VHH binders against q05b89. Designs and how they scored, part 46

Target 1, 377 residues: q05b89
Amino acid sequence: MLSSRVRLVATTARLVHSLIYSSSRSFMDLKALLSSLNDFASLSFAESWDNVGLLVEPSPPHTVNTLFLTNDLTEEVMEEALQKKADLILSYHPPIFRPMKRITWKTWKERLVIRALENRVGIYSPHTAYDAAPQGVNNWLAKGLGVCTSRPIHPSKAPDYPTEGTHRVEFSVTHTQDPDKVISALKEIAGVSVTSFSARTDDEEQTRLSLNCTQQALMQVVAFLSQNRQFYQKTEILSLEKPLLLYTGMGRLCTLDESVSLETMIERIKSHLKLSHVRLALGIGKTLESPVKVVALCAGSGSSVLQGTDADLYLTGEMSHHDVLDAASQGISVILCEHSNTERGFLSDLRDMLDAHLENKINIILSETDRDPLHVI
Key: E = the ipSAE of ESMFold2; O = the ipSAE of OpenDDE; V2 = 0.75 times the mean of E and O plus 0.25 times the DockQ between their complexes.

## First folded at step 25 (VHH; framework vhh_7b18_3)

Design l1 (at its last look DockQ between E and O 0.06; V2 from the best seeds 0.00; counts 0 for: pae E 16.5 > 2, grease 24.3 > 24.2, placed apart)
Fold by ESMFold2, look of step 25:
Structure l1 (fold): chain B 377 residues (1-377), chain A 125 residues (1-125)
Amino acid sequence: as target 1 above (377 residues)
Amino acid sequence: QVQLVETGGGLVQPGGSLRLSCAASGFTFSDYYMGWARQVPGKGLEWVSYISSGGSTEYWDSVKGRFTISRDNAKSTVYLQMNSLKPEDTAVYYCARSTYEWRVTPTGEYYFDYWGQGTQVTVSS
């Protein structure tokens, strides 16, 4: 801070990264590619129950020239990936979810693992991390609605900021209890930061101690304080919650700039998803002419994400019969498009974004075999 | 707190070389693009180079072939090797962190969100 710009306030500068169409493709080490994929959209965005990241890894070293994208990794899609010389398959849905005790030829999912390893192909699944990501599946789905502003229905929590530690511990010491000795003892505990200030309660001047600490350090702090019953019984312990992220989270609540009829919205959705048919449940009191201004959406299976959200329309791939009835009874119309139909179209955008992010270093291709198993006849 | 500290600036003759270093702290370095920009006397701020988390590099046309950006994720450090320096390279050089900004369109945009305090590079006889 002894430069001529000591008082310079940190600022943001915006640079536009150009796509270089003629850039030569080459290869990436698998670890480098995985780091770049995480930089693109952190796996920490995924739900805690999810099985995301690298699921199958060929023995190191492994280089990737061809990244193969699919929504679902079926045996037919695996055969396509092998024929097209994939080195890493990005499968949006994890084909390995339950623990595997054996890798044999008995089940189709075990056969996927065997075929991948025998051909030195990795398998990576982003799944709910890409559902949450600001540039992810739900953002893509929202593009079909028209001009709107959107926010996550269930925002994600920031992982590590704004403050150190997970807990705050507060208590007071009187002038007769030697505050400096207490402060010194607490500062010896790793993972503790202590502040103090003078305070007055009733007739006494006191030192108010406030400290932030990690969960591991909390046990040591409590042990120290419990040696003095007066401190322990007057100690307040607060669990610190991280702030919510503005653009990361599950689902999207979209507010159109101008309302449109439900009929118009249905045609926009069909066009965006390239579907001849969708399933519609009209909310009570609604018609195809009813205005739609607020749409709550969730690609794939949206029951739990959408439930309880106030909107004119729910848009998702699938929803249980009972949840559809509940939404309709509340005057909310529901459009169902089948699970993978609300997800697969994103993969084209993903390829384009990854090409730019990776600076066209590797070949990124989409499955042509991957399709929704359900057809309307 | 995000901290970026540049070192390695100084006075050099035309045709000479300098190596700039930027020590980063307060964030997961390997998750971010990093870059260099410069404030040329009498001109505005110019970007110079950036490097992706995975090691891919880009350069402004005027420095291409003369400057090399690199990173060491284990040391949380980004470097700029400057060769064949010219008087027009005289500037305050800033290390910067970049991130991806969400957009409605499929093309994303990268921008520098945190900057160091800068290091002076002077190229003169």
Scores: ipSAE 0.000, ipTM 0.157, lowest interface PAE 16.5, mean pLDDT 82
Fold by OpenDDE, look of step 25:
Structure l1 (fold): chain B 377 residues (1-377), chain A 125 residues (1-125)
Amino acid sequence: as target 1 above (377 residues)
Amino acid sequence: QVQLVETGGGLVQPGGSLRLSCAASGFTFSDYYMGWARQVPGKGLEWVSYISSGGSTEYWDSVKGRFTISRDNAKSTVYLQMNSLKPEDTAVYYCARSTYEWRVTPTGEYYFDYWGQGTQVTVSS
């Protein structure tokens, strides 16, 4: 029973009537806050290559009164956070991505760590976990398209297997081969679970064995089965996959209820992202008047997620020149909005969602200094 | 055509119990997650509970321990047993079919593709 606790975070769009109830915002313990953040969106949703979670931890005990949200944590943003007395910085992008062998004043990233520690400020980064989350960045980006039906392009997998083991091995044992002995022998292998059921094949009663095993146990199981040619020849080995999570995954494939012109879509996207300019590549044979029904989107660098997806339009922050050409050659138009412009706007929604999730126990503030490093001129 | 018809709503005193039923038609019932949502007047729609095709159940924290969702695939019906009802449970309750694809609107997300007309549940002394 894979209780994939897809916490249907009913994003109650609480119209936060800002009743300024000066509710005495209380301090949260850092551990409690982290747990709550993980409940909001599990870090297990993050890509394996990513570096997410608590990246910088002040010495315990540490309490958080002010959570500071930013897309990117630059030195300038760090100074803002310190001025605003942040206790924890939630940086969408991890400022620590590559391993650090040294923490010195040499690199700006190391300086961030030093400044954080010297001022007892934690740094937490959800990054791709928030990309994949149902209420996350990609969902926010999709809200800019209009009314649509949405699904992840790359659905996330559950963190655990529902059953023990990573492989299933199935084979049949004839009554002449004493199924009980075989079962007993297999059960002696660590990481193996065996089930048996009666099967009738060609009017002969056979005992079919199904075992789950770990990767480590698999070799032992195979070795055991190889000792008996009759077992081995009819053995099926299945690689088990983790179940897919509902509503969770990278990118979004959005099917609009009503088709709109590419021009209209561009205006919607600009409005949503508060941009005056975007970069457009037209698909082959497409014009601004061409209808858009299906939009594939991925915040940030979307090439790896969008590639191969059938759609009328790709929407992302950043894509390589060649990837754009490939999409265009397929008749897919591409809108590029710059990397962080497809992300940063989410933070306002995130604030509201976290305020609700945390029951207004702490102050949540957005960076005012955080901005896209690129200027459109 | 997909249809969901809720029944069992009504007026109940605090501490009382109600059982909601939702008759589903127009689709293979056993293949879908089913759930209940509720809407308090002036508030948005919120999930209450859902049940997987395999019978796994989830509950909103506010109803956990008091509400029980169940399904009868043979009857294409999903149920919500509501015990220890509170005034805060007063809402229109909707039966909903959950989908892998969800609706995105400027005002919110919906993780169901079909819902019933709703049944009023009122908890008052």
Scores: ipSAE 0.190, ipTM 0.553, lowest interface PAE 1.2, mean pLDDT 89
ESMFold2 (binder alone), look of step 25: mean pLDDT 79; pTM 0.800

Design l2 (at its last look DockQ between E and O 0.05; V2 from the best seeds 0.00; counts 0 for: pae E 17.4 > 2, placed apart)
Fold by ESMFold2, look of step 25:
Order: sequence, then C-alpha cells, then structure tokens
Structure l2 (fold): chain B 377 residues (1-377), chain A 125 residues (1-125)
Amino acid sequence: as target 1 above (377 residues)
Amino acid sequence: QVQLVETGGGLVQPGGSLRLSCAASGFTFSDYYMGWARQVPGKGLEWVSYISSGGSTSYWDSVKGRFTISRDNAKSTVYLQMNSLKPEDTAVYYCARSTYEWRVTPTGEYYFDYWGQGTQVTVSS
C-alpha cells in the first residue's frame, strides 16, 4: 500500500526507542546487506588509494541481526561489539589498510581479525566513500557552522555505467554497403550499444552509425571496421569524459549566509562537536573578532584536501605543522579538533539514515566506548 | 529532539485552497531537504512534494500546477499551498525531513528520516 517513492520514518517510533527494538527488526543475509549499503552510498566514490568495503568475512552463509557502528575499531571497541552480539561491524576507518602477510596474535590489528572471525563478525569500512557522499560526514560537520551554502572542494566524477562505455565510435555507411548488416555485426560485440540515423556529409546522404563501447570492446570494434578499408578510413573515435558531480566530493567549501566573528564560530564548533577546547592558529592579521564568512572543512586529516583553498577558516581534525604555517601565512585561521572528534558525531545521523534505508530490518547500534585517543587537557 | 508540527488542515470545498505549515525544531533546518507526503484512503502513503536546502522543488504529477511547496529558513518552516483542491486530495498530510537526494535511479527515490503526526485535509461536499 506504500508508494515506492516514499519511505517514512515514524516520529512516534523515534520517541519510544524500546518499542522500535521490540517490533520492527529481523535479520538479513550478509550479501543482501552489503548490496543495500552500496545502494545507500556507493563505494565507487572512495579515493583510489583507499581500502573500503568488506574487509573481514565469516564463512558463508552469514546472517546479520546486529550492525555495530564505530569510528575506530580498537581492541576495546571490538570487545564491546562482541558483548553486544554484533554480526557486522561498520568501522568508519579501515582497521586493515595495508596487505597483511600474517594473521597471528602478534599485533593488535591482527588480533582484531582473529577475534572477528572466531566470533563470526564481519568488518566493513566505508571511509572516504562517506567523506565524499553528499549526506556524509562533511555535510554533518558543516551543520555546525550555521546557515550556509556548501560545495565539494574536490568534486567527484560520475561513476561508470556498463551500457554507457568509455568511448564513442562514429562512422558513415553508404546505402550500397548495407547498413543493416553492419549494425547487426556490431551488435554481436559485447559491451557495444549502437544507434543510427540519416546524415549529410560532403553533400552525400549516408547512414551515420554511432556506438558507445567499453575499452575492452573498442579493440573488437576497430578490428571489425579495419576489415573494410572505407569504414576504417572514415571512422572517428571519441573518448568520453564523465561530468563532475555537484554535491559529491572531498571536503566542503561553506559560505555562511551571514558572517560571524571567529570567536562565535569557535563556540559553534565546540557546541557541535561537544568539545571543551579546540586548537586555534590565527591567520596573519586576524583576531578573534575577525569576520568569518567562508569556511573550508574536511573531517579527519584535511591537509591535502584543504591545501590551496581560499577561505577565512580551515576546519579539520588534524593538519601537519607546515601546512598550518602555510595557511596562517596566507591569512587563513585554522581550527584543529583532533581526527575522530570531527567524524564520530556523524554516526548518530548515519544510524538513523540506515535504519530508514534498511526499513528497520536489523538492529543498528553505536559504540559507546569509541573515543579519540588524544585529549586536550 | 527532532520535531515536526503540521498545521493548517481542515475541511474545504472542491476548488478551494488550503495552506499547510510545518514548524521544525531540534535540527539545523537550512541544511535539510523538506517534503510532504500524504496518506490517501485506499491508496496508502504517497509523496507529494519536496524542496531542497537550496530551494529546488519537485512535485508528484497529480499535484503539479496546483500545489506549491516553499520554505522560510529564518522561521524553520516549510509550507504547502494547495489550490484547486479535488476530493481525491483528501488525506492526512505529513511534513517530512530528508537529507540530500543522494540517489540517482530510474525511480528518483527520496528518503525521509523524520516526519510529524500529520494534519487532516478533507475536500468534500
């Protein structure tokens, strides 16, 4: 009876948390859950250097009743997840980043893998895919600034689609060359989509064939066309470029509707992140009374994302000393809040979004023990 | 806590107009997409309209040209102006909050994470 275009989250269920648990949850096969997570936010938006997706998998079949969310998966957080009967841990940061040659009891990261497998717990990390996502951690961080318009500092390119291809091949066929036979032959090649239309070239009427194909299929298309000298000599091959996404990408450049003092901005950031203190570097010529209108932000470690961006303020978890000096020398103030302090608060919003996306089929809980290891005293 | 409170429903004759209001609290209103959905007797829930944080609007086909969604970020309020009302518009109307539209699918899915108690709109005589 529900429209396929509307997914509602009942406010009454939110007001009575125990009723939500008692009435709305079941379980999912791991494969189905992973597909749903990818539909929620594609792993294809992760940076090319990243290690995202399913990192540890219990032997199939594996059923998930409880999805456990954490920013970092430490040994203390693993113990909490096991006590709370997690079946899949979503760890924002990948606990496995570089290839592991051994799985022994030697290091704490190896022990995480062993503990997970022995207790049949999967580990999944979205990491920079959720940094890029329009509904992701940087959108959450930007909400602390006040009313603003934001855009990605480094927009993502649209992902590839199987039928769209990476190349366009165009050529003309005269009516004497039997266009239908040529079209039929090309359609036998996997990864090719063909169109045709009448065209005028050099005042001669022809059938213009246009096809999109994958890189792999391109070689087969060229091989076919090269068998006919007239086709090959008149063929145009175009490389397709994906458009930039408007709201997906790394970092956010935020323009406030109304400038506020740096002191006011600091209090907003402290309130949003629930921090008593933050670390501040004033830009040259700036004071706590200086107006802030443009904020460039990147949750976590923002040096490379923020570098070279013009703004009144950089907001991130951590930056190298040299990069802080560079920003300050350009009149840009810098606020550092420690890495995971700029990320963890997003997980509450993520849980609520995933509850709705998964239609409350499984129990989604947040770590209560996960904390940034660095404290400002 | 997130709260959405609808007002402005009531009884109206066919061809009449109503303006629904939704007061929002407990979140940074200007960061979110807002929308309206309705529970139509015999048809279940269906979406009506949404408005992005930047003011872009979208409407269900059956209400295009008759309904107008708008928002006032300073008052944390979203509105639905309903003109040329028909008996088939009779429903409970819910105000809803959404994050960004972060899917591109053939169906153009929208995602509402919080919604209000609803307000009754009845178009009859």
Scores: ipSAE 0.000, ipTM 0.167, lowest interface PAE 17.4, mean pLDDT 81
Fold by OpenDDE, look of step 25:
Structure l2 (fold): chain B 377 residues (1-377), chain A 125 residues (1-125)
Amino acid sequence: as target 1 above (377 residues)
Amino acid sequence: QVQLVETGGGLVQPGGSLRLSCAASGFTFSDYYMGWARQVPGKGLEWVSYISSGGSTSYWDSVKGRFTISRDNAKSTVYLQMNSLKPEDTAVYYCARSTYEWRVTPTGEYYFDYWGQGTQVTVSS
C-alpha cells in the first residue's frame, strides 16, 4: 500500500503587485495648460486664414486631468473622448473653421460643440501652428526621409516688429531748411519716431532724417512731405517686415546628405507613415532609379506651399491633379500619401513631447478611433 | 569667444536624478536654440534634447518622459533635469548651441555649431 505522497507544489502565485505607480497626475488649470501649450508652440505660427486656439471653452473654472489628442474630431472620436473622460481635446484640425451663426443639432460640427459643452470638455486646435513649428508636423514628416538638412519653405515671421512702426521714411533736409523745425513737425504726428543723422552727399553735408511710422501715420507723413518738393523728391519709403523665424514655417525643403533612389525614398516614406501604398507621379524623364537629393514636403494639402519650389521630389498628403501635372512637367516627382496620413502619425510624437513639456502633470492620450476617412482598396 | 561650460555630472544609482547646467557666454544667449547631446565611449554623438529661444522643447525618444530641458535667459544657462536614470544613460553629456542649419535624422533632429567640454554622467549600482 505505497501511499503516493502527492507533493502539493504550492505554486506561490507571486502576486506581482504591479505597483502601478499611479503617478498622481495633478490637474492643471485650463488657462495654465493653454499657456503651456502656447509655450510649446506659439499659435502665432499659424496661418492667418486658419482658426486656431481654444475653440470651445467650458465655463470657468475648468481643470484638465486628461488631454485627448486627435487629428480629426469626428462625432465618433468625440464619443471616444467622452468615454475616456477627456477634459480637453486637442484636435489637430479645427472642428470649427467657419463662423457659426447658430449652434443647433442640425450639423455634425454644431453637435460637436454641443457635446463638448454639455460634458464640459474644451476643444483646442493648433493646426497650422504645429505645421510651422520647428518640432512640428513637417519636421516629423521629414524624419522619414533620412539624414538631411531641413529648412522651411515659407519661413514664419516674428509676431512683433523689431522697431516701432510698419514703415520707414527717409529723406534729406537741405541747409536752407531748419532740420529741427521739420523734426518737430513730424513728431507731432502720432505714431511717428524721427531720427536724424549727418550725411555727406557729393561733398555737401546734409541732414538725413529717418522716421518710423505706423500705417496710419504714413499718409500724414506723406502729406507733410508733399508740401515741400525738396523733401519729396528724394524720399524713400520702406515697408518694414517682421524678422523671419529660424526653423519655423510651412513646409520643409530637405537636402539629403546622401542621394538615394526614388524607389528607396518611397520605401522610407511608406515605412515612416506605416503605409503599404502611396500614389506616385514621376517627373518627366524620371524613373524609380532616379536619384533623389532634395525633397520638398508639406503635410496635408501641400500645393500652395510646394508650388514653385525646386526639388527632386514633392511629398505631401494631397495635391490637385493640375498641380501634380505641373510638377511632373518640371521633372519633379510627386508622392501623395493622403491628407491625414501625413499628419496623424505626428500625434504619437506630440504626445511624448507634450508629456515631457508638461512634466507629466496631466494624462495625455491619443485617439484610437481617429483614422483616415479614405480607404485604399 | 563663444563658451559653453557644463556642470552637474557625476555618479548616480539607477533610478536616480541629476541636473546638468550649462553656462553660456560670448554670444546673445536668448537668440539661440540650446541643446544637450551625449556620447558613449566608442559610439557616436547622439542628441538628447533641445530648447528654442522661446522655450519650446524637443526630446529624443530615449529620454522622453524622463528628461526635461529648460533655460534661463537672464543667466544665460540651459539645464537638463534627468530623472529615472538608467545605466544606458551613462555618457559624456555636452551642451551645444544651435546653428542656422537644421539637421533631421530618422531618430530625431539637431543643429549645432558650438559645444562644451562635456560632463561625465555615470549611472551605476
Scores: ipSAE 0.100, ipTM 0.490, lowest interface PAE 1.7, mean pLDDT 88
ESMFold2 (binder alone), look of step 25: mean pLDDT 79; pTM 0.798

Design l3 (at its last look DockQ between E and O 0.37; V2 from the best seeds 0.00; counts 0 for: pae E 7.7 > 2)
Fold by ESMFold2, look of step 25:
Structure l3 (fold): chain B 377 residues (1-377), chain A 125 residues (1-125)
Amino acid sequence: as target 1 above (377 residues)
Amino acid sequence: QVQLVETGGGLVQPGGSLRLSCAASGFTFSDYYMGWARQVPGKGLEWVSYISSGGSTEYYDSVKGRFTISRDNAKSTVYLQMNSLKPEDTAVYYCARSTYEWRVTPTGEYFFDYWGQGTQVTVSS
């Protein structure tokens, strides 16, 4: 089965059709909107360290007429969102990353939370889920290279397909025990899915029980089984690995249909990102005339995603000095464009895709104030 | 040089049947997904069906149960059997190839990389 994100995409839906027909807009309940956003791109594809999803929620019920998109949610961007009557802010970067112990007027991030709640504005962040998605920021960045094929550098694992849970526990119940009582007890543990079957082992008939469970539930299952030595001695615990997704994952490895010079590639990137300058490190033995065929890219901070990947060029927002030296020593040129310069342009495509996905039911606007804090002077 | 040539289009009355063929050349046919898309008058391109190299099939909901995609690797040919045709099936039908790679162009993103010239299917009295 192909994922729901593998579709023929020739031309995005035109905004002109919406304007011509006076596109019918309404408002959505927040819970319905969040469900639709997750259908568009699952938050389960975010990196395990990330803080994604709904970060600030006005007291229910909450309805959304205006969805406001920004790369970063600064105090200036918050003021813009409030003036433009946002009901939900989609901030690509999570403005709340670490748990907050206090919500006071002391720090700028705490002030964002206070202002959002006082004005009944929600805050949602997709962050690395949109880095991973095939319709996400990295394939948008790849559009600047020219015609290419694109695949994830680090494909994501399927979250729950084909099986639920992270572990499988198997054990036997012998003729001296009641399998139905054991099954009933295990089914009361949250996060457990039980299956039974009959099996013969040794010279006795047994019921072999199989269950899948979450990591959280595993300890409860083991504790239950350890109360009976016969179960515990015949228990097998397997860690489950999920299959890789073909088009979802971190970074993109892009193979151009036709090689171009590094100088030409630089001009393409500057044009796509609307930058007058970028930072370049030439790989050992390379010049501006050197051909570029394979580009490894990662919007934002690409050091860990790009490291060790074979390519002619690395394209990212920022990378540590040592990682740039490592790439250059391997003959790989590096272009750095600053973090949010490699992300913000995607938001126009995102608006168009969300307009279509939500069937134009709500008003979606982009921040005009949002800018990378770093400038080349 | 990759070439995909569609044949079998024509005029058919509602409720009738047609079988489209797509002759492929210039690549190892058995290694690729193959599919059909259509350009409906007044609308853009719509995917219709595709078939994996291993023979697994998928269909757009509006044609499921009426259309059947198949392939003959020995003839490097993919087929679309269209039954119970409706006037809304009127379109130019295109054969398409996929490499499993996500293709990116300045104007869009595609799963399929090569397309034929198309064949007209018209369903009317």
Scores: ipSAE 0.013, ipTM 0.450, lowest interface PAE 7.7, mean pLDDT 84
Fold by OpenDDE, look of step 25:
Structure l3 (fold): chain B 377 residues (1-377), chain A 125 residues (1-125)
Amino acid sequence: as target 1 above (377 residues)
Amino acid sequence: QVQLVETGGGLVQPGGSLRLSCAASGFTFSDYYMGWARQVPGKGLEWVSYISSGGSTEYYDSVKGRFTISRDNAKSTVYLQMNSLKPEDTAVYYCARSTYEWRVTPTGEYFFDYWGQGTQVTVSS
């Protein structure tokens, strides 16, 4: 009677307490979040025709725990955002672009606003600000090309003038004229700053005056100078421009470290954008074996940005038929990837960048519903 | 000729600290942004941090709060203090001089024109 002692191997179920460090993501005040987003990428980078920033504001106070990212805010995407308890939607494209005279249930855009407000969800849109930003959409698109040097095609300008005034007026005062009196008179004009320096012209010592002035002051300055023919005859008026920002602007001109075939470039772009198909127009005399060294790119609708840019290849979402023909006629090949396909992939990077920028204070989620409205068949 | 020479790399345990130094020569050090980049084997070069001529600093997100870049213009040297090191920080670290050109790679972006030979940093238990 051999009593087979069944050794009950106590499978110690190691309860791997997955300490879900529920990193207690804290709520951010909406204003604080907006400030932080603006610090990430200034809305001043946006095109003047665009509608960016906070487009829909719930009544204060409003806190954000969940930031919902999407390329396009459709009604379907809105429902997703609501289901996922978004407090703020960052829609790359502004759902409100044209002014609304009324908010009714008539149009889908108005319905978006209504749904947002009824559920206390804010809507923020950076759009072209993120196009222009150094780390923005166009930079992301450029990552698909390979190792390259990149510069904006249309550099952005600084938000402010480095000095006071929009104009510089320069003229000379001869020794027969009391420079101090002239300076004093000009300084009485509001919005004028005057600097004087000694200049020697044709062996004659002259006092050169340089003044900065506002647009409003300019006419007064001109009027003053016009009273003295000697001042006016050699007066130069310069329109001051805001300084250009490095690395910031619309589109990118990318110079590859190493030239690659157009075919190789196409594969890189497809891989980066996770596309199986793109539309290609070959430049005159070009083949798939043609070398590509310089790529001009612009996410979305790139025609206005790319036009006139010298490059081997244009890369954009969409371009008009005629613009494609123009480029091709110049020997420039064109790759079109559809509008949102050149944008949407950025949102993954954006999530990560914003997580870091916001120090993981809020939950940032990406839309799963958001997709290109066009199907390639 | 522009020269950048990195020192201070080595083996460290997770949670440990290293201080990298880069001695620069062949240019007016104070006029340039300086920075650090790193390369993991089989991956592209990624920027880590840079410091302006005036002392403004920027950091890659993964190193923010752990790494500190500093410079001594008198010594023409840039430093990278690395604290709370992680295995993921294992890479060859390069000292770099800044350019006004924005460089893009599949793995990141940077704006450096000259690089040192690099120093190996290994974070392992």
Scores: ipSAE 0.128, ipTM 0.508, lowest interface PAE 1.5, mean pLDDT 89
ESMFold2 (binder alone), look of step 25: mean pLDDT 80; pTM 0.808

